# Miniprotein binders against tRNA-specific 2-thiouridylase MnmA (mnmA): the designs that were tried, part 4

Target 1, 344 residues: tRNA-specific 2-thiouridylase MnmA (mnmA), of Desulfotalea psychrophila (q6aiz6)
Amino acid sequence: MIKNITGIAMSGGVDSTATAILQKQKGPVLGFFMKLNQPDYETQRDRVSQIAQKLDIKLEIIDLTEEFQEYVLKYFSASYFKGLTPNPCIICNKEIKFGLFQQAILRQGVERIATGHYAQIHKTAAGYQLHKGVDPHKDQSYFLSRLSQEQLAHSIFPLGGMHKGAIYDLVEAHGFHDFRGTESQDVCFLEQDNVVDFLEQTAEFSASSGNIVMNDGKILGKHKGLHRYTVGQRRGLGISYPVPLYVINLDVKNNNVIVGENEQLFHKTMAISDIHWISQPEREDLLHASVHIRSTHKGAQASVILKENNRASVIFDEPQRAITPGQFATIYKDTQVLGSGVIL

## First folded at step 6 (miniprotein)

Design m34 (from i1 with F40M)
Fold by ESMFold2-Fast, scan of step 6:
Structure m34 (fold): chain B 344 residues (1-344), chain A 101 residues (1-101)
Amino acid sequence: as target 1 above (344 residues)
Amino acid sequence: SPEELRKKIEELLRLLFEILRELRKYGDPRAAKEVAELIMELLELIEKLKKTGDPEYLKELLEILKKILEILKELGNEELAKEIAEAIKELRELLEKLKEK
């Protein structure tokens, strides 16, 4: 009901705290915290409550545990079951953080929600554009590549124009001295140490042992389940060979982990499906763009051949290492995110 | 030999990507798309050829190169057309050698 109030997505971390400080300086705010099925929920809740109290911000907790299970965890386990490597953060942003969470906040009469994301929103005559944050070490635009025009219209990213050092300076100036060196302590539910346990316990995903093989079918060892392996993985294979071997593919049909030398991880081409456009290109033929094949990828120049049914073929100017089915390929024009698709 | 074929294919790919970059920068966008799609088909045939050693894939590759040659001729890119024509000649000669063995 309150039209001039900004909602703040608060997580108890330094970025959301800085966001709350900046937005409170501009006008009245309401804080919101998501309850998900996270292992550290109680600790995170206590932290965010203390921060909100110190900043004199009213905090509401929105329980999205069931929705997180339905939209994120089901997607996550289904992807691993198919031998694909998911990106649950992109799906969480699309369906939960900027989906159901944003919708719940908007129903309370606020018109915009500020989050601690390092990305920029530019309003143009053609609509909203998503751009990289200015701090190249902190840019999070890749994880936001599935957001809709509607979701961007209701979002504010106050940190998009700032560097990480300035964020620490800001929170310290407001009496928060304990954030330096603590970001790596925040537990993401679907971190690798929780992934296998989740799949094998919570999702009733039984380990199915099979073979670790070379492309020619030579058996080098046994695996404890395809879900324990990712394209590009070198460690944890438990095999002995004269040269280093890497996971190059997962063969679900034969229940094999296919391994090979590093050179076999490089490819010039990939196909993508289920393309979501934030800013659909005016050209319907071929895009020359920078394509990011995972969050840690710095981007590679490519020709993107647009096809029917939201599909494309991508030809990289230079071969790219460890193209991984199930991950997202995000298409950039300079700093602008045009859209993203699922790697096949 | 497989090694001789590999080197000639690598040289061909460098030429094709140079052509794609040139068309993308200064050429017709539709021609760039057509060449990119043909390069995709070539890359698939190269992987099949590499995996099987079957000379029939080299024949299919030559037909795709002829299509690229025709596109370059229609655009008036005589120099690039000449380079593709030479590549076709070299690969055709290699195919004849493979038939003999």
Scores: ipSAE 0.225, ipTM 0.672, lowest interface PAE 4.7, mean pLDDT 84

Design m35 (from i1 with L43I)
Fold by ESMFold2-Fast, scan of step 6:
Structure m35 (fold): chain B 344 residues (1-344), chain A 101 residues (1-101)
Amino acid sequence: as target 1 above (344 residues)
Amino acid sequence: SPEELRKKIEELLRLLFEILRELRKYGDPRAAKEVAELIFELIELIEKLKKTGDPEYLKELLEILKKILEILKELGNEELAKEIAEAIKELRELLEKLKEK
């Protein structure tokens, strides 16, 4: 193909459109759209096609429907079955968007792929570093915390150094006036973010009635499945009590939802498994770092005790609220993502 | 009393975090990791003690504190070692009072 051609991951949204505009200014581009198990595929496809035509970018559709089901949807359902709260976006980035989708694009003779992510890639003598985007309200580095050195080597994030307001100004200057107020944070395969409805389309999730209990074993009510509950949840419990109660833990062994007062959601310690390192620390004993326990978390200073088999114990300087098993803990040194693990 | 125990546990937590700060700043990496692992176990036991009120957790807590004390002595952190030794003494006195029940 054409030497120095850049692939553009196009989704029909404002960020991928801005990415396409910026990259086309730097050289020849090819657009790529990912077909997954999305309910609005036809509408999204038509929008992407219109944008590509307006920008004079050749668009190819890559069908990853079966791979998405195998790597993302099975993970999602299996996690809830185990009483864990998954992050399908992190897995999708690792396995699909920067995995199979990136590999398919590279086979077309493309050397690098640009995406609309708000994060930065810094190339150093020791390898590629992943850093936070400069817009603190849009940083997406948490969702990219499982990427490999090879995946980063083939990626470009043109928006990492920009603020969201400048992105709207850019697309509007190029004739796209309809993007303000359209951005969605919904999981792409869920209608109206209804996790329960999605999971209960399988018979296995409909059959698991159990008890809502306090730590002392007092039964306050019944539940219709652990998958209906998340650590920190206050609403939808269907129980009566003199003070507000929150889901503290899911007890899979006894099929109980454990509830308690807000104070019981705070912990100074947690354990992490399955750590993936983007930039492995030189010292393999004790790391002091900022740890993000969910995408919306601002980060908390902690001592991270590195163990065998990619495990760690974490001691927070201050107690953290609603540490949730199954979510990812991402380890930061200033703006740099060092790696992430699964919270136990 | 429950109030005396709570106050001593709060003092102990303050001291444990002070130890972590000093070990991160300067120390033998292997000794730092060993002490940090013991502190992690201690915090877990403190949470169990607060949740259950079971004095057996206080007994386990004292044994871990003794191990931390020996490591701090070997590292030459005399001020922190003295504070841990005082905490052990005070918590042991509370445990003896609880055994009367």
Scores: ipSAE 0.550, ipTM 0.819, lowest interface PAE 1.8, mean pLDDT 85

Design m36 (from i1 with L43M)
Fold by ESMFold2-Fast, scan of step 6:
Structure m36 (fold): chain B 344 residues (1-344), chain A 101 residues (1-101)
Amino acid sequence: as target 1 above (344 residues)
Amino acid sequence: SPEELRKKIEELLRLLFEILRELRKYGDPRAAKEVAELIFELMELIEKLKKTGDPEYLKELLEILKKILEILKELGNEELAKEIAEAIKELRELLEKLKEK
């Protein structure tokens, strides 16, 4: 049997470079780079081109600028307009990276695409399972929680069984010595991670002045737009009070930022909507599972009550801090991602 | 008193959590789901009560506790049913004291 060509999603970073090295050792590969019209596009393009040349990998550029704007940037802006905190990386993975980008690669006769993600795919009789990467400091399974069975069937994650230290060692052994200290956790379309500048300068948000209030309605100050605030935020409020105050909630209807003490950020209950299942539970009633409410969350044990219309109610064993509407709640069974929903 | 109410609510939360753990062991998935949904509603009402101090949330709490009591009786869990019945009695007494003011 002739081995089919494997596609490699190359970004110019250490993880995609390590992925390219590992997959080229197993057989013929083709490199692919996404053009999204990101601020650093030309620098990233030049870097990925140099890496591809050094590894002797043919590189193709796929332009998804308009699609990224339609599916990711409009979602991002619309979420803030509704007083919600989006996760653009989860949507980008679903719609762009493993959606339109994967589809474009598959149309070239490539059957599988390798990416630098720290997660694992297990094939079972019941279908594909998504699992946490073995490096607990690098696990990216949360960001992949909306992928379909078909998207997983065409994907390879060579780094899922590896630790980040071993990845640096691997690329350095192949002559790449400049990757240490270049790792970014930034959202790719934001300059200096500045959400406010993006929304006001690029996404046409207008400053809409309103009040910063306590739960009892007492006015403590003025704000310049709800999009400038996130649940859990302490700094940048511009108010004086005898004790530290935090954003507890955003009230879109009354255009208020609601503030309170740290204790008011803790909740045992949460509702989720628009649940996507990677591996649907056999029982339709009640799950005991670990629930991750943001990418930085370590997960919390909870009872998940499955409801109609892809909704659920969640009761945590311990109160959770800063549950944020618009973020994704990802449901785990041990290392396995079962699915995710949008926090209400 | 607000202190007495806070103490009773903390006791109720521990009991509800014990019930939720025991439900996972029952062979009736529909009854387990129904009680879990009622416990979710109770926990939301408890948070509203803590934030507002509004006695109307206590009235709604009592009605949901009564529904949980009936389901626990049907499931034959006499110990948990007794504890819920006692919680209902104590919360009713607190509600009557609040009405007197």
Scores: ipSAE 0.426, ipTM 0.769, lowest interface PAE 2.7, mean pLDDT 85

Design m37 (from i1 with L43F)
Fold by ESMFold2-Fast, scan of step 6:
Structure m37 (fold): chain B 344 residues (1-344), chain A 101 residues (1-101)
Amino acid sequence: as target 1 above (344 residues)
Amino acid sequence: SPEELRKKIEELLRLLFEILRELRKYGDPRAAKEVAELIFELFELIEKLKKTGDPEYLKELLEILKKILEILKELGNEELAKEIAEAIKELRELLEKLKEK
């Protein structure tokens, strides 16, 4: 009759391997591996193929190299060109992993796709909700904050209710003993995670020398490109000053890195644009929520003033350090992700 | 003076935070949103004022505070309305003193 097959997003890592083990126990599975513009593609391909063979899972490779370049790499470079700090993983999840990759898998007759993400999906009468994973040290819900209802409807996160230690125990019980002590990488397309080297491959950044200045215009030094600096950065400024100085802002118009003391990094207000709602609040006026301003941020209580054109103004209960334009602000109600927007 | 202005700004920030905490207790969501929007504008304006000390920013700040006062009176929060009225009076006196210079 109708055979309901679960697709497994396999990368050759411990999380996707654990996901494959768990889902194979529940029914028939088919493995899928993304080919992107990753420097370690051949090594990763060989590893995932060996894992699939050992687990007796048929593996298909889906080539998304051109799409990754168009949707993720161009976004990444363009953001730095504008003096913004991007989050390529959020865009990759939205456009590639749960977008074109998921769509390609579904076209093979697969009903749902399981991935190794540490997050939870709850089905309610009002639709699908995205929630934090139970392991507070591994929660990845921030990176999934741009997913649509349709993308969530076709997704399974088997690891969302598990702790990382239990994942290692699971894969070892199935004969995989080489995963402990392996390093995870945050940005898959960067060789040794060198943002500056990647960006400086383009002529756009090679001629962008300018000044490092204080708010009053006092010149403290020279910089070799705004893309080398991030709001909150203290080290690598190449300037001498009697007190510690931090990057406060990037001034693209005047080609200046603006520096100041730590106190100047704290702000009570923030504006966000391009809000995507997973679960839009019933009240479209004012909500009180926890706002995460970057992946490493623990979240801060704030009043969120909803505006027209998917914009909002945010007033934090306590001043927040190093609010960074181009990063995503993710809005949480307890463990639930309501949505996210781009910090202005 | 810069020190007197700094002290008044700190007192105003405390009051605005108190108003913000109370907004969810108001019964009119539209009025609460309007007050929150004005408070957001005040926080932005206060940061400009801290950097420049320009008396023109004090004038703009006073106008926004007057709008908040009117809304708080309409909502029936007499305690916060009184505190805003006192802040307006003190800041107006400071503005007149600064215009002398």
Scores: ipSAE 0.420, ipTM 0.758, lowest interface PAE 2.6, mean pLDDT 84

Design m38 (from i1 with E44L)
Fold by ESMFold2-Fast, scan of step 6:
Structure m38 (fold): chain B 344 residues (1-344), chain A 101 residues (1-101)
Amino acid sequence: as target 1 above (344 residues)
Amino acid sequence: SPEELRKKIEELLRLLFEILRELRKYGDPRAAKEVAELIFELLLLIEKLKKTGDPEYLKELLEILKKILEILKELGNEELAKEIAEAIKELRELLEKLKEK
């Protein structure tokens, strides 16, 4: 008697299309597309509209352009200004995709929202757990590490138990033959090729020339702004030295890019702040867990020492390369995401 | 000598990670956390010592090791306490040797 409607977050990609197909098989659905005023918005909108029509799904566009600018783009530029390397996808998931977008969908009487994310939600007596997707090459649980219990309670991830190959097979069986070999059609404001240009367009961003130096203070060259450099970077330094040199650290106080040999990128210790818990450990001030220090990191075993004010100290069993301030450290217990913090 | 310091630091690192692994078995979570925090500080001091060669970091390192020793004694782990006490003795002798330059 009660008409349970599931919302589908549709992006025009293969994953959201597969999600829509699977959820429509289970009951009535409504499609929703975010307008963020992305560079390819019109092309993406037309593709999503075409997919929704083929699947006989009513599509609504929710305009979050101003909110994306305020909560994601402002965070992004402010982080670079502080000499930090941000992760805008984690913030976008927390504030926009599962924040304001989810809230707007729920206000229309939708009870839960399905997205094309490769992750799993397990309901337990202690609450909702976030787990890795079963396809190790497509797992997106790292990017979802800041979600709240409430956000997880209203979410469905139909693809979490599936491999990417099965997703292509599914969409092709429903008449979508154009997804293979056309990956990355969509352009984001924050794609790597546009990062420097985007940052330099902001009126709030002030970059100044400084020095590229060794740890001992020896000057090797000049830089045109700290925002052009990332910890671990070897290319584009414009310096000459007998051995390869890498960005070791960004020194905002002295306006220096600090460079050194590859060995100087390895550390056993790391501090994190602003920890958000999805599944907070009860009565455990010392955790033994796998810690992922970036989206591409395979994870490393560590002792995590919980401190007051949502901070922790991390000791890795083995030294980790290119620990980068501003990135997120995500804490895993096997496949379960416990939470994440910002690397200091 | 620099070779003796490097060898003693490598021995200390092995011991600290052994202690960190054994902390999982301790029945007092607060004591285990305190020892882990002290080990974290020791690892930072070891990095500074390797980078600078400054004997002051070795002195700070010895004070932290003494605190770990007292906690291990309170926990009743006699074997790890003995190993830390031995490391303190050896590093103290090395520090006195380095001061005489």
Scores: ipSAE 0.525, ipTM 0.813, lowest interface PAE 2.1, mean pLDDT 85

Design m39 (from i1 with E44M)
Fold by ESMFold2-Fast, scan of step 6:
Structure m39 (fold): chain B 344 residues (1-344), chain A 101 residues (1-101)
Amino acid sequence: as target 1 above (344 residues)
Amino acid sequence: SPEELRKKIEELLRLLFEILRELRKYGDPRAAKEVAELIFELLMLIEKLKKTGDPEYLKELLEILKKILEILKELGNEELAKEIAEAIKELRELLEKLKEK
């Protein structure tokens, strides 16, 4: 290949199709599609092939099925085994999409890879910055919070400055009329988003019965395994009480699901570990920043106390609901992603 | 009494967040970080105290407040130092009352 060729990560969806259209207008492109452990692989493959043909883009399929199992599925299962709630999309972006997939594309002589992500990359004298996409309802910067400087250096996000409505208009103007109203599952490897079925049938989790208890130790019922429960969960508890009860904590040591009232889900303090910095703060003592504790979180102002060994203590200005161990806390300065860590 | 403890803890929480807001005005960033770390520890102990009512957590709170007081004195923030000293006095009096039961 040649240095001026741009790779396009094509998935058969509207965003990657729009990305391909925009990048082809700027110069020569090559399309690439990931083969993973996705239940709808053949349908997705056929769709992306038809789109590539219609756009006159050469398409290569890169098989990462085994690598996806090793880096994403093992992480997912191991997290639930530890009583943690994982985010497989963040790990997939770090290890697969911008890791092994990007590396395979670059080995073809491609200079940069464009993806359909709603986020922005800004090049500065100090390095690459990751920023929120301009469409607040589509921003995906949270899921990209673990990317390295090298991964960002080889990436282009053409949709970061655009609103989703303009994306539909763009693809329709190029003859793609079937994207409006299409739905995607939240996690690509789960059939009908069934976490429990995946863990018990694919990952060979043995259900271990334990107690559903109040904070004072009162037993309200039995559970069929901690992996069936998540902090904040209201449904599927199989217990009745005068007021609504929620999962407030998972006690792995005693094999208990701890339940309580909604008010018990609010906390002002949080600890994070395994911090990865995209843009490490110049001062490592105390940050005042917006912290996002899950992808759907609006962000909350907090004091972030940086500690040794890539750890931090977080004090929120206001109590936050359902802080969930195993999820990622992403640290923002305005629109800029500074980095992220794992909630303890 | 549980109500007296609750009131004193609410007053302490207000003071701790005031200190946290003022930390950025310090000329010594390491001292600011140390105070913020101590405040985090205090907030964790306050949650334990509220859940258990165990006077041992109140004793641990007093030791951390003494450390914050010394740092505020060294930084020359006499107003916040005075407020922490008053909180220490009030919480110590409460701890002595709780020992009687």
Scores: ipSAE 0.483, ipTM 0.792, lowest interface PAE 2.1, mean pLDDT 85

Design m41 (from i1 with E44Q)
Fold by ESMFold2-Fast, scan of step 6:
Structure m41 (fold): chain B 344 residues (1-344), chain A 101 residues (1-101)
Amino acid sequence: as target 1 above (344 residues)
Amino acid sequence: SPEELRKKIEELLRLLFEILRELRKYGDPRAAKEVAELIFELLQLIEKLKKTGDPEYLKELLEILKKILEILKELGNEELAKEIAEAIKELRELLEKLKEK
């Protein structure tokens, strides 16, 4: 055959638009847009349609609304019910964007799919490696830490070697002048204020009132549901105390929000479960690596003790603030993502 | 006293991290993993002890230190073994004082 087609995951944002421009320069492309249970669907659809028309790219809409509900929203609600803080973007990337969406695109004869992610894929003799994007302010490798070798094999990240400023310059050179006025161009399907309302309005979610307590059991006030609180939170507690207090833990068994002073948020240890390896360490039972405990974390050096059943114990060189159960710990060797697990 | 216990725990933490650094660089990989797992357990017990002051956590801590001591002896690391043995003795003396109160 004489024709290799690249699929473009188009969202209507500046990054996916730049991705479409770059990939169209290299060969024939087809645009694809996901329909999910997103509040801004119609606005996003109209924008992506206009961009596709301007770039002369055929656009197909893939409806994954039911799958998004089953794999992402169910996980999200269940996590909060268990007193955990989820990361729906990591699950969405694994199950939807690089899972069912990628599979649907490949079935149409597409060889690879390009996305606007700021991350790098390196092909080696031992397989595909996921690496940080070169722009330190835009690196998205944390959110891609659960991808499989097969998912990486079918993916292209054209923006991984580029800085955000160059992306704006590129789209403007192609007649897209409206993106620069919007400084925050990250698309969030769920907002914090909408999260509480969403959880409380679902038939499957029940919230219950309980106590806000100190470690010694002293009751300082009442809460309206554990799902309204996260580890590290200082504001919105509705309590008065001589020193600043922070949420240090959520106690599901007793339905308590446990509060304490800032010092109590620092820990040298954590446990990880359900580890997924992109690049599994060979014969390393004790690994010294950089561990990122949330997307905004800069990474911290740690001893990672590998255990049975995809579990690990982590000892940080320095205490880390606000280790949050339910979030993902991503293990890095320099710029390379080795894998990630769920914080216990 | 609470202040004396705090100082002894700080000394123990420095020793544990020295052991972890030394085993990461060399030593039997299986023994290194076993000692690291024991150090992880110790760090969790130390956190509970600092929060509660409960002597039961100190008893559990002493048993884990004895396991680390035996592994260090088998590896031939006599210097670190002696330091752990001394820490065990000092912490046991603190446990006896805490029981009397």
Scores: ipSAE 0.479, ipTM 0.792, lowest interface PAE 2.2, mean pLDDT 85

Design m42 (from i1 with E44Y)
Fold by ESMFold2-Fast, scan of step 6:
Structure m42 (fold): chain B 344 residues (1-344), chain A 101 residues (1-101)
Amino acid sequence: as target 1 above (344 residues)
Amino acid sequence: SPEELRKKIEELLRLLFEILRELRKYGDPRAAKEVAELIFELLYLIEKLKKTGDPEYLKELLEILKKILEILKELGNEELAKEIAEAIKELRELLEKLKEK
């Protein structure tokens, strides 16, 4: 174990570059880059190598291509096959970035790894707490909601207390002038963010025509596969109706896309399963908390009824729009992430 | 009438959420959890009733309200217990009218 050397997860982006700059100021560092099944791997590799050279940081590439396929891509495809909408970034953080990648870095003799995530880690007598980053427009705590106590113990988030503007100022002060306007929210394994094209490379996602129906069973049109649709989707339905219609539900059993008016997307209740706790609540029966049902959700006050086998029933104070099965519900107490579960 | 049922269901929803807010003040966490679970079941039955109009869902809803009433009495919340009792009476009258058709 090398107490004075910090590992840096480097991706070639502005955030990991800022993280490397900040950590190198505090002591010796080693840079690490993940090789995954990303279509822009060679471009990212060249960029991260140039950044590491400029900062005088030794860079090691860790190949996790097979593991990424097994833990992330298999999950992604299987979820769509079941008519669920996955979050591959949450699974990638748990299994790959803070799982196998972190473990590989720790085997190099470093005790802690710094990443460019906008979130905060607080150490308490009861363990590690995950908190929102201070920049409300860049907070990434939702995507980190499945991390374990051990994963948090080995992690540093230097950017959690900073605003994005200060990050650009920092990298520019160190000679990196070309990061502004290059930001993308692309999923790393999707070429041009095309989910449909990726899924249709397998036999189980060949075109499977079915009906677009109202709740009462009235047929409004035909679809070319359930994987082409998401709860809340308004565009691309190819149907005619006097009022706007939205995807309300995907019916795998009957191969139907169920559509309805915007009002039908609002629900006061949902159930969650497979709850992972970062910080187990002291009260194990009924919790009043803010629940985030997707990464872009600002959070909603809810009564969370804790059940056996890491399950819960959620009653929102106000109806919530477009609750989507397969997405994660993250439970917050103020800025603290308590845990997350899978929406049923 | 369908309009009368809709109005009574809206009044019931307001009462159920008032009960959820008051559960935070209960000294018995197990009783609070039990009432919250029953309210979750009620909300499911209300959605089914709105979607189908089937009077059988109203019968099931009434049985769950009776359980909530007994728990509220045990917790000593006489005001909310009285409001649930009134809701049971009004919904029972509507169920009898629906059975006439």
Scores: ipSAE 0.329, ipTM 0.726, lowest interface PAE 3.1, mean pLDDT 85

